# Designs tried in a protein design chat: VHH binders against p49116. Part 38

Target 1, 238 residues: p49116
Amino acid sequence: EGPLLSDTHVTFKLTMPSPMPEYLNVHYICESASRLLFLSMHWARSIPAFQALGQDCNTSLVRACWNELFTLGLAQCAQVMSLSTILAAIVNHLQNSIQEDKLSGDRIKQVMEHIWKLQEFCNSMAKLDIDGYEYAYLKAIVLFSPDHPGLTSTSQIEKFQEKAQMELQDYVQKTYSEDTYRLARILVRLPALRLMSSNITEELFFTGLIGNVSIDSIIPYILKMETAEYNGQITGAS

## First folded at step 1 (VHH)

Design zB11 (framework vhh_ozoralizumab_d1)
Fold by ESMFold2-Fast, scan of step 1:
Structure zB11 (fold): chain B 238 residues (1-238), chain A 121 residues (1-121)
Amino acid sequence: as target 1 above (238 residues)
Amino acid sequence: EVQLVESGGGLVQPGGSLRLSCAASGFTFSDYYMYWVRQAPGKGLEWVSEISSSGSTIKYPDSVKGRFTISRDNAKNTLYLQMNSLRPEDTAVYYCAAKWLDRYGSSEDYRGQGTLVTVSS
């Protein structure tokens, strides 16, 4: 069997909507986030091992892990997105909402804690200087998680996850041979992804989504999109 | 299931008054900023009023300021719009709308089916 991922799976290029507005608005944030989500799902559907699991398993896996894939994508594309600027704007808005009494304090606290977790995660990945190969394998480890409730074919999913872990280990040991503990430092970051609420991610980044559809409801349609249809979504073309 | 159900619309003469109500269900009403927006025949959506989650911050455009009053009852999950000194140009379908992050543009998270207000003699 060949490697789990090819060189084509390392390429992960986000094209931001242009121009950036003078003041951040929900439509710009939603469009940027939607492009990243579509890019992440297209990345997953292009993996031969993922395709081999079949449509129903593919849908279940992505529904279970989209928030983890999206968060890894935010970390990887943080500079392209000016993510720190987006998060700072959200924080400033939430602080003003407390002062103007527009939202309950409990709700604002939940959202602020989520933003703090997201910032910590992205900062830890930046400090580790995670490269494109490492991001690709971390996404594969997250995608092929056999431990989500309701999954079928869990033995096959586990084998693909183990293959991703082994290939990541081989890559890190060969590329960063002088840093014997790099792999351990990278892997210990992954559990934090499951502490981030998919509902809060959806509210922060997808409030401008047309038709108020949930991410869970659009996942099967994104995974079935033809290449031309997908390209229209990530570039903003008709 | 999220629902916003408007009521209280109807036909009224110029100078008259109407009170609109919006019954909210399926979400935590007290966490949401609430809006009234309207659409006159052949025109786009126009913002009419906004009220913060607690009711402490209220805003109006000049076109309705002094004539319309927005209020909310978080215990009853209900939004109100008291409309006084109505004019023919106030004729529109009035929508109740809810928004989580009010400073990220004018798009709403939820909007009702609307209630028709006709001001004519």
Scores: ipSAE 0.000, ipTM 0.181, lowest interface PAE 11.9, mean pLDDT 83

Design zB12 (framework vhh_ozoralizumab_d1)
Fold by ESMFold2-Fast, scan of step 1:
Structure zB12 (fold): chain B 238 residues (1-238), chain A 120 residues (1-120)
Amino acid sequence: as target 1 above (238 residues)
Amino acid sequence: EVQLVESGGGLVQPGGSLRLSCAASGFTFSDYYMYWVRQAPGKGLEWVSEISSSGSTIKYPDSVKGRFTISRDNAKNTLYLQMNSLRPEDTAVYYCATPGLRWDSYFDPRGQGTLVTVSS
């Protein structure tokens, strides 16, 4: 009926832990990533179309796509996070670990390949100068993916995805009228998100906090969180 | 207000068994993933086990896999940890926990914990 996203859904502001340490450490990285993850889930929860699908469908969708949403958030917030500095520090640590024979070479290789894919994705988005409206609709396209195994209400999810695609097209055609192929260049970036391992994302960004719990286990809890509790935990304004 | 009350700890010989219980109140227990975490003397918190809201999905770290069993009784709002083949390295204060509400913690251990000492 109405537009899929409102202006409030375009606002995506990450507030970083302060101060940034002189030398990056795992705790700072995990705090930053956790804030982005909570902001991303809060963003999804605020969409009326998402709410309309019901709790079980909401949980299944976010469990299927949280890594894609998180990666889009990393790209969107790359400057605020100093993401290139974080990734460079991780790569340097991994290279030193190979030299010191502390970790399996196969494991380090897989993690480094993941980091290189992430850097490539973020660089491609920066090169295209993706704006806040474009990021909001790309996140919506990813969120309303009917293709994940085990989903119910797939027809309704597909309709919301198509609506997101149409509204993105309308926006791009109006805002970037001189660039006929901009939408195609943007959309062709999305398949790469599904090739990135959510397990490796967890290992890179969500270790160093108390315990070793999976993101899958916290998703249903975050989605059920009271609005007051959620607002008390989330610092999304800069 | 969320309340978690752990019990069942004690002194046990290596190779022995203990069953820990956690009585939950102040929230809809059947809607939440639950955890057991432990803290050994002078060390940080260590995750021990995870169970989904229905009990269908259960996970353990390699250090306790095959020896510990997590279970829940949603009708009684109670979480359990059956510990078999106990070792001196299992000596710790054990806490039950909900998922963390804070961006800086994945666990929320609200109780006093229950002390497990494994010694000859």
Scores: ipSAE 0.000, ipTM 0.172, lowest interface PAE 15.0, mean pLDDT 82

Design zB2 (framework vhh_ozoralizumab_d1)
Fold by ESMFold2-Fast, scan of step 1:
Structure zB2 (fold): chain B 238 residues (1-238), chain A 121 residues (1-121)
Amino acid sequence: as target 1 above (238 residues)
Amino acid sequence: EVQLVESGGGLVQPGGSLRLSCAASGFTFSDYYMYWVRQAPGKGLEWVSEISSSGSTIKYPDSVKGRFTISRDNAKNTLYLQMNSLRPEDTAVYYCATSWEDLLRKYGDYRGQGTLVTVSS
């Protein structure tokens, strides 16, 4: 039957818009986030097990977990993105909105709490020094979640999730043999992803989208794109 | 309401040249990265070129590098694509886009026709 993921699925290379503008704006942040979202969906689409579930199931799974995949991608690509700089720019924008009396104090508090949760998640992953192979399997575990409401083929999805968990365990035990509790420390980080609001993520990172479209509405189109299109979206010139 | 109007396409022989234009309105053009993307018959969308808001950074895929030149005029809200040494495989409908989301809209035929470039003998 072979492994769920191959070495090809470990590669996750984000190409940033360049150059970074002198003053960060919502359009640069949106472009950066959109590239990461594209890369994440292309990654999922490339998995044979994911393809085997069929178009309808694929769309339902990604709609249910895109925020978890995106957040894992932010953590994995934090250095490439200069994520701390982006988050600082978002905070500055929010503070300016308060001065202009544009947002309620309650909404600002909710958004700031979300930013804090995101920073803590990314910091915890960095402190654990999660490698590319571990990120690939964590993404597979959240992608193949059988417990989202309305899913069909839940037994097959559960099988793929268990396979992802088993392969991660094998990798960690082999690669980090002296760290008996590493796998447990990694896995306990995952529940926090489901506590992060996809609506707030969309507001923070995708406000610059032209035409007021939702991520939910564009997911089917991204998943239907051909491989050449994905390569064009996620990489610049070689 | 964002509007992007592509023009300049046509029929050209292999080795020929065309210059495409994209007239932008309804947003602050100078604040946005801009893209040219194309869709060949029976294929999906392919990214062709990228230009930063100031015009200082430009990117191309290997398939068009050295042959195509993207440029912009922020004072006129216009994006350009100069296409030289055209090949039959460059035959496609060409679209301009302001974001990856805008690209997805064009993939679904949400924002109009683009401009057709046919390279044939």
Scores: ipSAE 0.019, ipTM 0.472, lowest interface PAE 7.7, mean pLDDT 83
Fold by OpenDDE, second read of step 2:
Structure zB2 (fold): chain B 238 residues (1-238), chain A 121 residues (1-121)
Amino acid sequence: as target 1 above (238 residues)
Amino acid sequence: EVQLVESGGGLVQPGGSLRLSCAASGFTFSDYYMYWVRQAPGKGLEWVSEISSSGSTIKYPDSVKGRFTISRDNAKNTLYLQMNSLRPEDTAVYYCATSWEDLLRKYGDYRGQGTLVTVSS
């Protein structure tokens, strides 16, 4: 019974599509988002505790928390992704839809608010200067959430979550000993993740799949992909 | 409507060669990265090859590196995969894709038929 996470789980490197186009089209946005999604799934799969839960439970967990994991990933990779630019591009695309009267006023408001929430969350994380270890533990805490409906092995999931929390606490105390309230400041950011709509996230980042394919429906397939495939595609391994 | 049609699969002996083609339509082919992926029986999807829009960037996993060659003809809207030194473990249905976006669609209602490659003695 070793630690939940090792140093290998701290590394979270996203490789963006290259070259970056002059105009960020829907394809580029979706491709970037997809890479992040896959990276997040691969990360989850790399955790021995996650593997120990079995395929069905793993699938259920990821289905329940993929949006939160994705959002944490956005925050963590915001600089590499040029997230602000991506979000601006998304807004521009939405404006086109508005002009074409494809969206209701209420829906537009909801989507714009969601974009604002995403940006604010990422900015807040940047201000906190969250490091790679902290992100890894936060993702683990989110992943091993026992309070989602329909989960099996909830006792084991809870144990893993507690272990993640304890390891994070130990890390913060060790690394940031002079900042007594750092742990609390970090953890209080987590509720913001659950206020974000997975459906709107899909609409923003995975346009073209809406109504036909859901992230929920493809998660089992992603989790069945070979590890080597993730490395080759995401890290650009030749 | 975006369409990708794979062809060129078949039965081949170990050590043999095949050339796969993917005919693309319904989008600006030359603007997209293209991919080959495969799915063996009872296994998940496996990435096989990547090529940039211009063809200047090409990537392979270690499993096929040195044996497979991806190429494209933008004028013909066609993607190719030359497979040499085939092995039994290469047996799979092969699919072409424009990106992860396209792959995501293939997990749903827009999954292509692919082309079957069987490597057997």
Scores: ipSAE 0.009, ipTM 0.295, lowest interface PAE 8.6, mean pLDDT 87

Design zB3 (framework vhh_ozoralizumab_d1)
Fold by ESMFold2-Fast, scan of step 1:
Structure zB3 (fold): chain B 238 residues (1-238), chain A 119 residues (1-119)
Amino acid sequence: as target 1 above (238 residues)
Amino acid sequence: EVQLVESGGGLVQPGGSLRLSCAASGFTFSDYYMYWVRQAPGKGLEWVSEISSSGSTIKYPDSVKGRFTISRDNAKNTLYLQMNSLRPEDTAVYYCARGDWFKSLPDYRGQGTLVTVSS
């Protein structure tokens, strides 16, 4: 009963670390990405439907879709992050790695292809001028994906995904009544998110994370953080 | 999940030899630059050796050059460090590390293997 998402779920405000340094470094990129990841997981946790699925299901869903949520967050926060500048710096370091023999040619090609796919996705979303409500529902659609391997409660997850799709349709038809094909243009962007490698995303944005720690391993801990801890992460106060 | 598991450490007398191994999983080992680093008791991390993905670029600091040999077997996802003419100063926990092409220093490290050189 009631809408799947409230107005509080539309608000998605990323607070960046201190002004971007003149020379971008891996720690600044990692800190910025970590704040976005934590904001995205805090956002998911705040949804009553998500909470109702229980801890094990919540962990499984986020482990399956964190890369999709993160990529949508990159697109939504591209201006705030100066994402184009971050990606340009990454490309420059990647090109230097060719001269220094730091990665195989095959891996460099895979990473470059990933960056191009990410840029194409973000440019497509910007060209469509996706608003905050549309981003919130797109994130909900990818979060409540019933088709990932190993999931339980798939019927409930599917119902929540259908609810997200219905509410997105209602919003778009009401708000953009003159653009009959807008919803279709938005939805056909989503399959591209599943073609993005989570391993490459982790390498590009989370290399500054200290120790032998994967995003997959920290997800349960992030989902259990108190509000103060989330606020500390997204503002850099911790 | 990137996993690096070091083995082959132990107690050895000065002048002795040890061969360290690092078993890699959770990534395509043949794509990455690899490092051996060590940490002596009460000291920071010290670079010991590095090897490119193909094995064509190999580097050592003067402290181990001529005594240590880094190698890799990409088919077995394994990194090796052959240590000869060991000295008390080589006493440390030795870590296998995956290279980070963006950073100057590697970030991913294994759990380490202890090498003690003492009579």
Scores: ipSAE 0.282, ipTM 0.671, lowest interface PAE 3.4, mean pLDDT 87
Fold by OpenDDE, second read of step 2:
Structure zB3 (fold): chain B 238 residues (1-238), chain A 119 residues (1-119)
Amino acid sequence: as target 1 above (238 residues)
Amino acid sequence: EVQLVESGGGLVQPGGSLRLSCAASGFTFSDYYMYWVRQAPGKGLEWVSEISSSGSTIKYPDSVKGRFTISRDNAKNTLYLQMNSLRPEDTAVYYCARGDWFKSLPDYRGQGTLVTVSS
């Protein structure tokens, strides 16, 4: 078999809603997040190995790792998204909710810690100056994780993950030959993704658009939509 | 044609219990997330419960958590809502709804069944 990823899989261009409001509101944040989510899932769809696993397995994989993919996407698109501004806006919204006694002390702590973890992760990735190829391979490694419960074809998934890891290693060795420990530095960031709650991510970024409907429930539809439908959803979400 | 038919509603005293049922037809029931939503008089639709296609994932809003239990029987194409410790504020028309799209609330729903909680 050929490589897991090609140059076409390196491109990851997020288009932000336009125009950007003077003050970021919940709707803008949710729309931006939705676009990133869609982009991430459709990126996964574009991988031949992913397609080879079949629809059911594909859905299960994405359900298991969507938060990690989304978070990597946030890190990768942090500049384009003005992520710091978005996070600040979210915090402001949270503060308002706190003033209205809508959250318990424990919940406030959980949410704030989550935001902190997210920001720290993205900052750490920025400090490492991760490039587009490295992001693509990291996303693939996360996507093809065999250790999630309830997955079928785990042997095949494991093979794909290994292939992603090998290709990343080869790329880093070739591109950053003088940085002997770059690969290790990159890979050790992945565990941080598992510390983040998908539920809190969903609450922070998606409540304005999908309400109480779970990301889990819409993943199959996102994976099935055509490119034209995707574009329609991007425009229709505004 | 997609059809959802709710039943089991009625008048109950505060603290009482009811069990709602929803008969689904016209689609592969086992392939869809299902929801219960409700609409109280003068209020908008409110999400009440969510259950995945297999039943492995369940969610509730805080307003009903610990009191309501959603379940499904895919062999019978039926969705259930066990409501315990009912309160006057639970008075509403309850709808069974199918999860279909990236929306705040599910799309397809039945005619609903009225639940009245009153002393």
Scores: ipSAE 0.019, ipTM 0.317, lowest interface PAE 7.1, mean pLDDT 89

Design zB4 (framework vhh_ozoralizumab_d1)
Fold by ESMFold2-Fast, scan of step 1:
Structure zB4 (fold): chain B 238 residues (1-238), chain A 119 residues (1-119)
Amino acid sequence: as target 1 above (238 residues)
Amino acid sequence: EVQLVESGGGLVQPGGSLRLSCAASGFTFSDYYMYWVRQAPGKGLEWVSEISSSGSTIKYPDSVKGRFTISRDNAKNTLYLQMNSLRPEDTAVYYCAKPRWGYLESDVRGQGTLVTVSS
């Protein structure tokens, strides 16, 4: 059969809400994060191998790995998002919450540690100068993870993950032929993604969601969106 | 900010037709799924139809399929429901609804418009 990913899967273009407000607020951060989440899920849906697994498996996979996909997306789109500015605004909000006794010291410590881990991850990816092909395959490796609890079709998922690993290896060996250890340096970054709490990611980036909606609850809806709806979500004009 | 205003309800005889309209404001209407839901006296909410942002994907439950047609005019920020071959069991308050998922700021239904089907 053909390659797991095509050139169309390398293109990953985030359109930010415009203009960026002078003072960042929870709604702007949430809208920016939501656009990235939508882009990430639309990317996953476009993969024929993913479609072939069926709706129930697709939903289970994305529910298990959305935080990892989202974090890879943050690293890939860090410049477009002005991610450092967003994280600085979140830190400022946390400092105000300490002064107003709105959060416990233990919770603030957990959230600050999460932010520092996120910055460390994004900085490491930037220093490695990860390209669009490498990001596409890293996302595929994360997406086709057979080891999450409750998954069915684990054998097929594992085959797709191995195919992603093989195609990444082929790409890196051909493109960065003189850097013998580049693939190893890239792959050892992935375990850090699983140490990052999805609950803390929701608190940092999705606080503007109305009511008690969780990312887990909205994933089936996002996966069913038409291309036109997806485009409307990510481009939303003033 | 976000507002949905339904109109076009009224009293109609069985077998008759009505066209409902929903005027949307406070958001980019063309970017969102929209749907119609209804609530009959003493019953819960029932989903009636959904339409994608472009109008290319449309869905109905079997109870109204072939009789009701949802449409939208994105230039006018207006959602429509054409109801044909109306039955007494179609008697309900009809609500225009914006999905929670849009710009993340609305779990929005309008105030509703009453449709009564009787002789």
Scores: ipSAE 0.000, ipTM 0.126, lowest interface PAE 14.3, mean pLDDT 82

Design zB5 (framework vhh_ozoralizumab_d1)
Fold by ESMFold2-Fast, scan of step 1:
Structure zB5 (fold): chain B 238 residues (1-238), chain A 119 residues (1-119)
Amino acid sequence: as target 1 above (238 residues)
Amino acid sequence: EVQLVESGGGLVQPGGSLRLSCAASGFTFSDYYMYWVRQAPGKGLEWVSEISSSGSTIKYPDSVKGRFTISRDNAKNTLYLQMNSLRPEDTAVYYCAADRLWSGYTQHRGQGTLVTVSS
């Protein structure tokens, strides 16, 4: 039928907590990350094709891909978030944890490698100068992934993913007509998202928000929130 | 919701053996470093063992090295501690803990399992 995404789906505006504290801490990092997570969930829920799949399928899709959506959001909002400053604060905390013998050096190495992968991903997207339309379609390709275990309506999901890929191709060919390999350069970035551990992301960015509850458990709640509650989470209003 | 349920404790004679289990739920167990920690009556928490998410990296303090063996079964979401050559000073409540990057092993999640080593 019509296009998968409208111009309204290109708009992705993160509102940061204000004021920024003099010293970055876990509270500020978790609040910033939670705002991005809620914005990402609200973005997904606003897509008519996503709603057409039904509540159970919607929840399963987002549970499977939230880390990929979140990471794309980190890359897209890296400047607004001062992501490099946040990652530097996390690295400093990990280095202090080594000095105080609170965490295993091998565990810290694993987490540091995750941070380096995240930095490399965000740097590659920045170097490619990925625009808002391209981010919207990349998020749609990730969201409509038919290959996660336990999904129903996989044929419909695959059709929406193919539609996202087609619309991205059309956009890139028209907008960047002189860069023959741009689409290929963009698409080869996506597999890296699946190599990043959702649990390391959860521990780095959400430990202060969710306490003893996993993001997997919170997702159904977020997706059922009323529009006013979504707006409150996105802007930080109570 | 994250849950850790320890079991396998009991009364054992010096020189005896026990195997502790920790059943994990509410999180992706296979992605977390796991710890065994213990608390003797009237004392603070003591780190007993750690194991990486894959099981490839394992560490012990000198107090239990050579006597205790940590292992995990990621398919069953279960952590184990095999305790051999038990001593009266091993008497404690044993807890399993999932590694939290901002707090390490200082936040145990279960009620623990009591190990008493006495004649």
Scores: ipSAE 0.058, ipTM 0.423, lowest interface PAE 4.5, mean pLDDT 85
Fold by OpenDDE, second read of step 2:
Structure zB5 (fold): chain B 238 residues (1-238), chain A 119 residues (1-119)
Amino acid sequence: as target 1 above (238 residues)
Amino acid sequence: EVQLVESGGGLVQPGGSLRLSCAASGFTFSDYYMYWVRQAPGKGLEWVSEISSSGSTIKYPDSVKGRFTISRDNAKNTLYLQMNSLRPEDTAVYYCAADRLWSGYTQHRGQGTLVTVSS
């Protein structure tokens, strides 16, 4: 049937809002995150196997894994995004927003831990020096996860995931032949994604743009966007 | 649209009790930390209770600790505040509020319910 991914799916270029402000505010952070989310969704949509599952199944898959895809995207685009700076800005904002009445103490702690997990994950990926192909396959493995509740066509999804895994294995074996256990090292990072709260991610990165609308609710819209429309969104529409 | 509708307020004598309710709609209630906050005449907003999404974490300020009890029913999208041993200084408009990370409890709250404690 041909490969799951092609070279076209390896390209993952995030365009940041310009100009970068001297001080990162919630607006800039949310805009950057939004662009990454859109890019991630658009990437998923560009996969023929993904399209073959049908719109309903596609939507369900993305709803289930958007946080993981987004997080992988953060890791992949960490340098371009200046992720460390963004996270620092978020932390600073949260610290400044702490009410004198000690409201949300445990909430803040939870959020800080989440930020820590994000940072550690991204750092771990950087240490592994994950390349564009590996990221593409990892995203595919995450995308085609059959173990989410409520999915249809789980057998087909599983097949696609297996195909992604096989292609990743072949790629790693070919490209990193001297590193016998590289595949294992990169795959063992995936469980960390499941430990991250989608709700906290959503609130941290998308509150400024989405408001009371959930990522879950806008995913169908994003997936229906035309490529030209998407490009328009990243250049002017926010 | 996010909606929070408080109810249960009224006039009560010192030492009395009231139970406030907050009906939530327009968002996934079970995903949010919820708060009760109050505003007394001429004063600013004061938080009086915190409850985590699951209800596993609860906090009170010293001013109401031991007297107020926050609870939630996620199946009913409802937040509760049991207020016992009420004092005149508890007189305020009480609001149900949903936590947002960037804005805290200040952004999403209802119209409030008036609690008056007077002899």
Scores: ipSAE 0.068, ipTM 0.476, lowest interface PAE 2.8, mean pLDDT 89

Design zB6 (framework vhh_ozoralizumab_d1)
Fold by ESMFold2-Fast, scan of step 1:
Structure zB6 (fold): chain B 238 residues (1-238), chain A 120 residues (1-120)
Amino acid sequence: as target 1 above (238 residues)
Amino acid sequence: EVQLVESGGGLVQPGGSLRLSCAASGFTFSDYYMYWVRQAPGKGLEWVSEISSSGSTIKYPDSVKGRFTISRDNAKNTLYLQMNSLRPEDTAVYYCATGYWRDLSKPDYRGQGTLVTVSS
C-alpha cells in the first residue's frame, strides 16, 4: 500500500470572491466560508482511503468533523481570507446588536468566547508556522476520527487515523530534524478544535447563505457534486 | 438529477406584468435557497431575487425592488416571480437557479431560461 496522502492532497488553494466589498457583509462572509467548506469537503472525498469507507460512512464522518476541518481550513487560509478583518467585522456587528437590544447577553457572550477561541487557535498555528504537509495530515487525523457517536467501520477509521499520525511523525522528524519537540507542540493544539461549537461556527459564517438548511443536511449534496460543478464554484468559472 | 424548468415568459408592453414559474425536481426543494437571475442581450448574468428555504428571507437588488415579488410553494416544488411595472431594460432571459454560494453569476444549477421582452 502507498502513503495515505499524495502531494495532490497537500495543495489547498482557496479562491476568494472578488472584489472584496468596501464594507464586509453577511453575503461576502458566507460566500467566502462556503468556498472554504466546499474546498475542505472536496479535499476529503479525493482521498482513496476515504472513498474506500463507502458513501454512508463518508457522509457520517464528515457530518461529525466538518467544524474541525473548517477551523483548520480557516487557520491555513487565514491570510488569503483576511480572517482577522472578517472577525473584526463580526465583532462590530455583535457590539451594535447589543446596543440595539437585538440579541440576548448570554448568546453574545457565547459567540464572543467562540471568536476568542478561534483567534487563539489561528494565532497558535501561525506562531508554529505550520506547513502545507502538516496541515494535510492534521486534517486527515481529524477526518479519520473513530470516536464520534454513531459511526460504523470504526476499526478501519482508526487504522487510517493511525496511518495519518505515523506519516505526520515521519514527515516532521525528517523535515524539522533539529526540533525534537515540534510534533508534540503541534498535536497538543488539536483538542481545542473539539471545544468549539459547530452551531456557533454555523451562525457566524453561514447565516443567510444556507437559509434554514443546516450544514449537516447539505453535506451529502456537496459530497455528491460533480468535479465540473466543484470547479465552477471554486474558480468562479462561467 | 437536478432539473429546473422555467415558464411564463413572453412579449409585454412597458408598464405590464408577467408571472414566471419554475418547476423543480431531482432534489429536496424545501431545503434549498432559490434564485432568479437574468441575462440581457450582450450582458452577463444579473441577480434578480433570492428566497430562503422556508420563504422567511427574501432579497432584491434596487433595480427591481418594489416591482418584483419572489415566492415559493414547497408542497408543489415550484418557484415564482411576479413582475410588475415592467420596463424595456427588464428585457432578458430569466433563469431559475439554485446553489449554496452567492456568486449568482455562477449558480450550481439553472434551467434553460424563459425569454421576457418588454417593448411596444
Scores: ipSAE 0.000, ipTM 0.137, lowest interface PAE 14.1, mean pLDDT 81

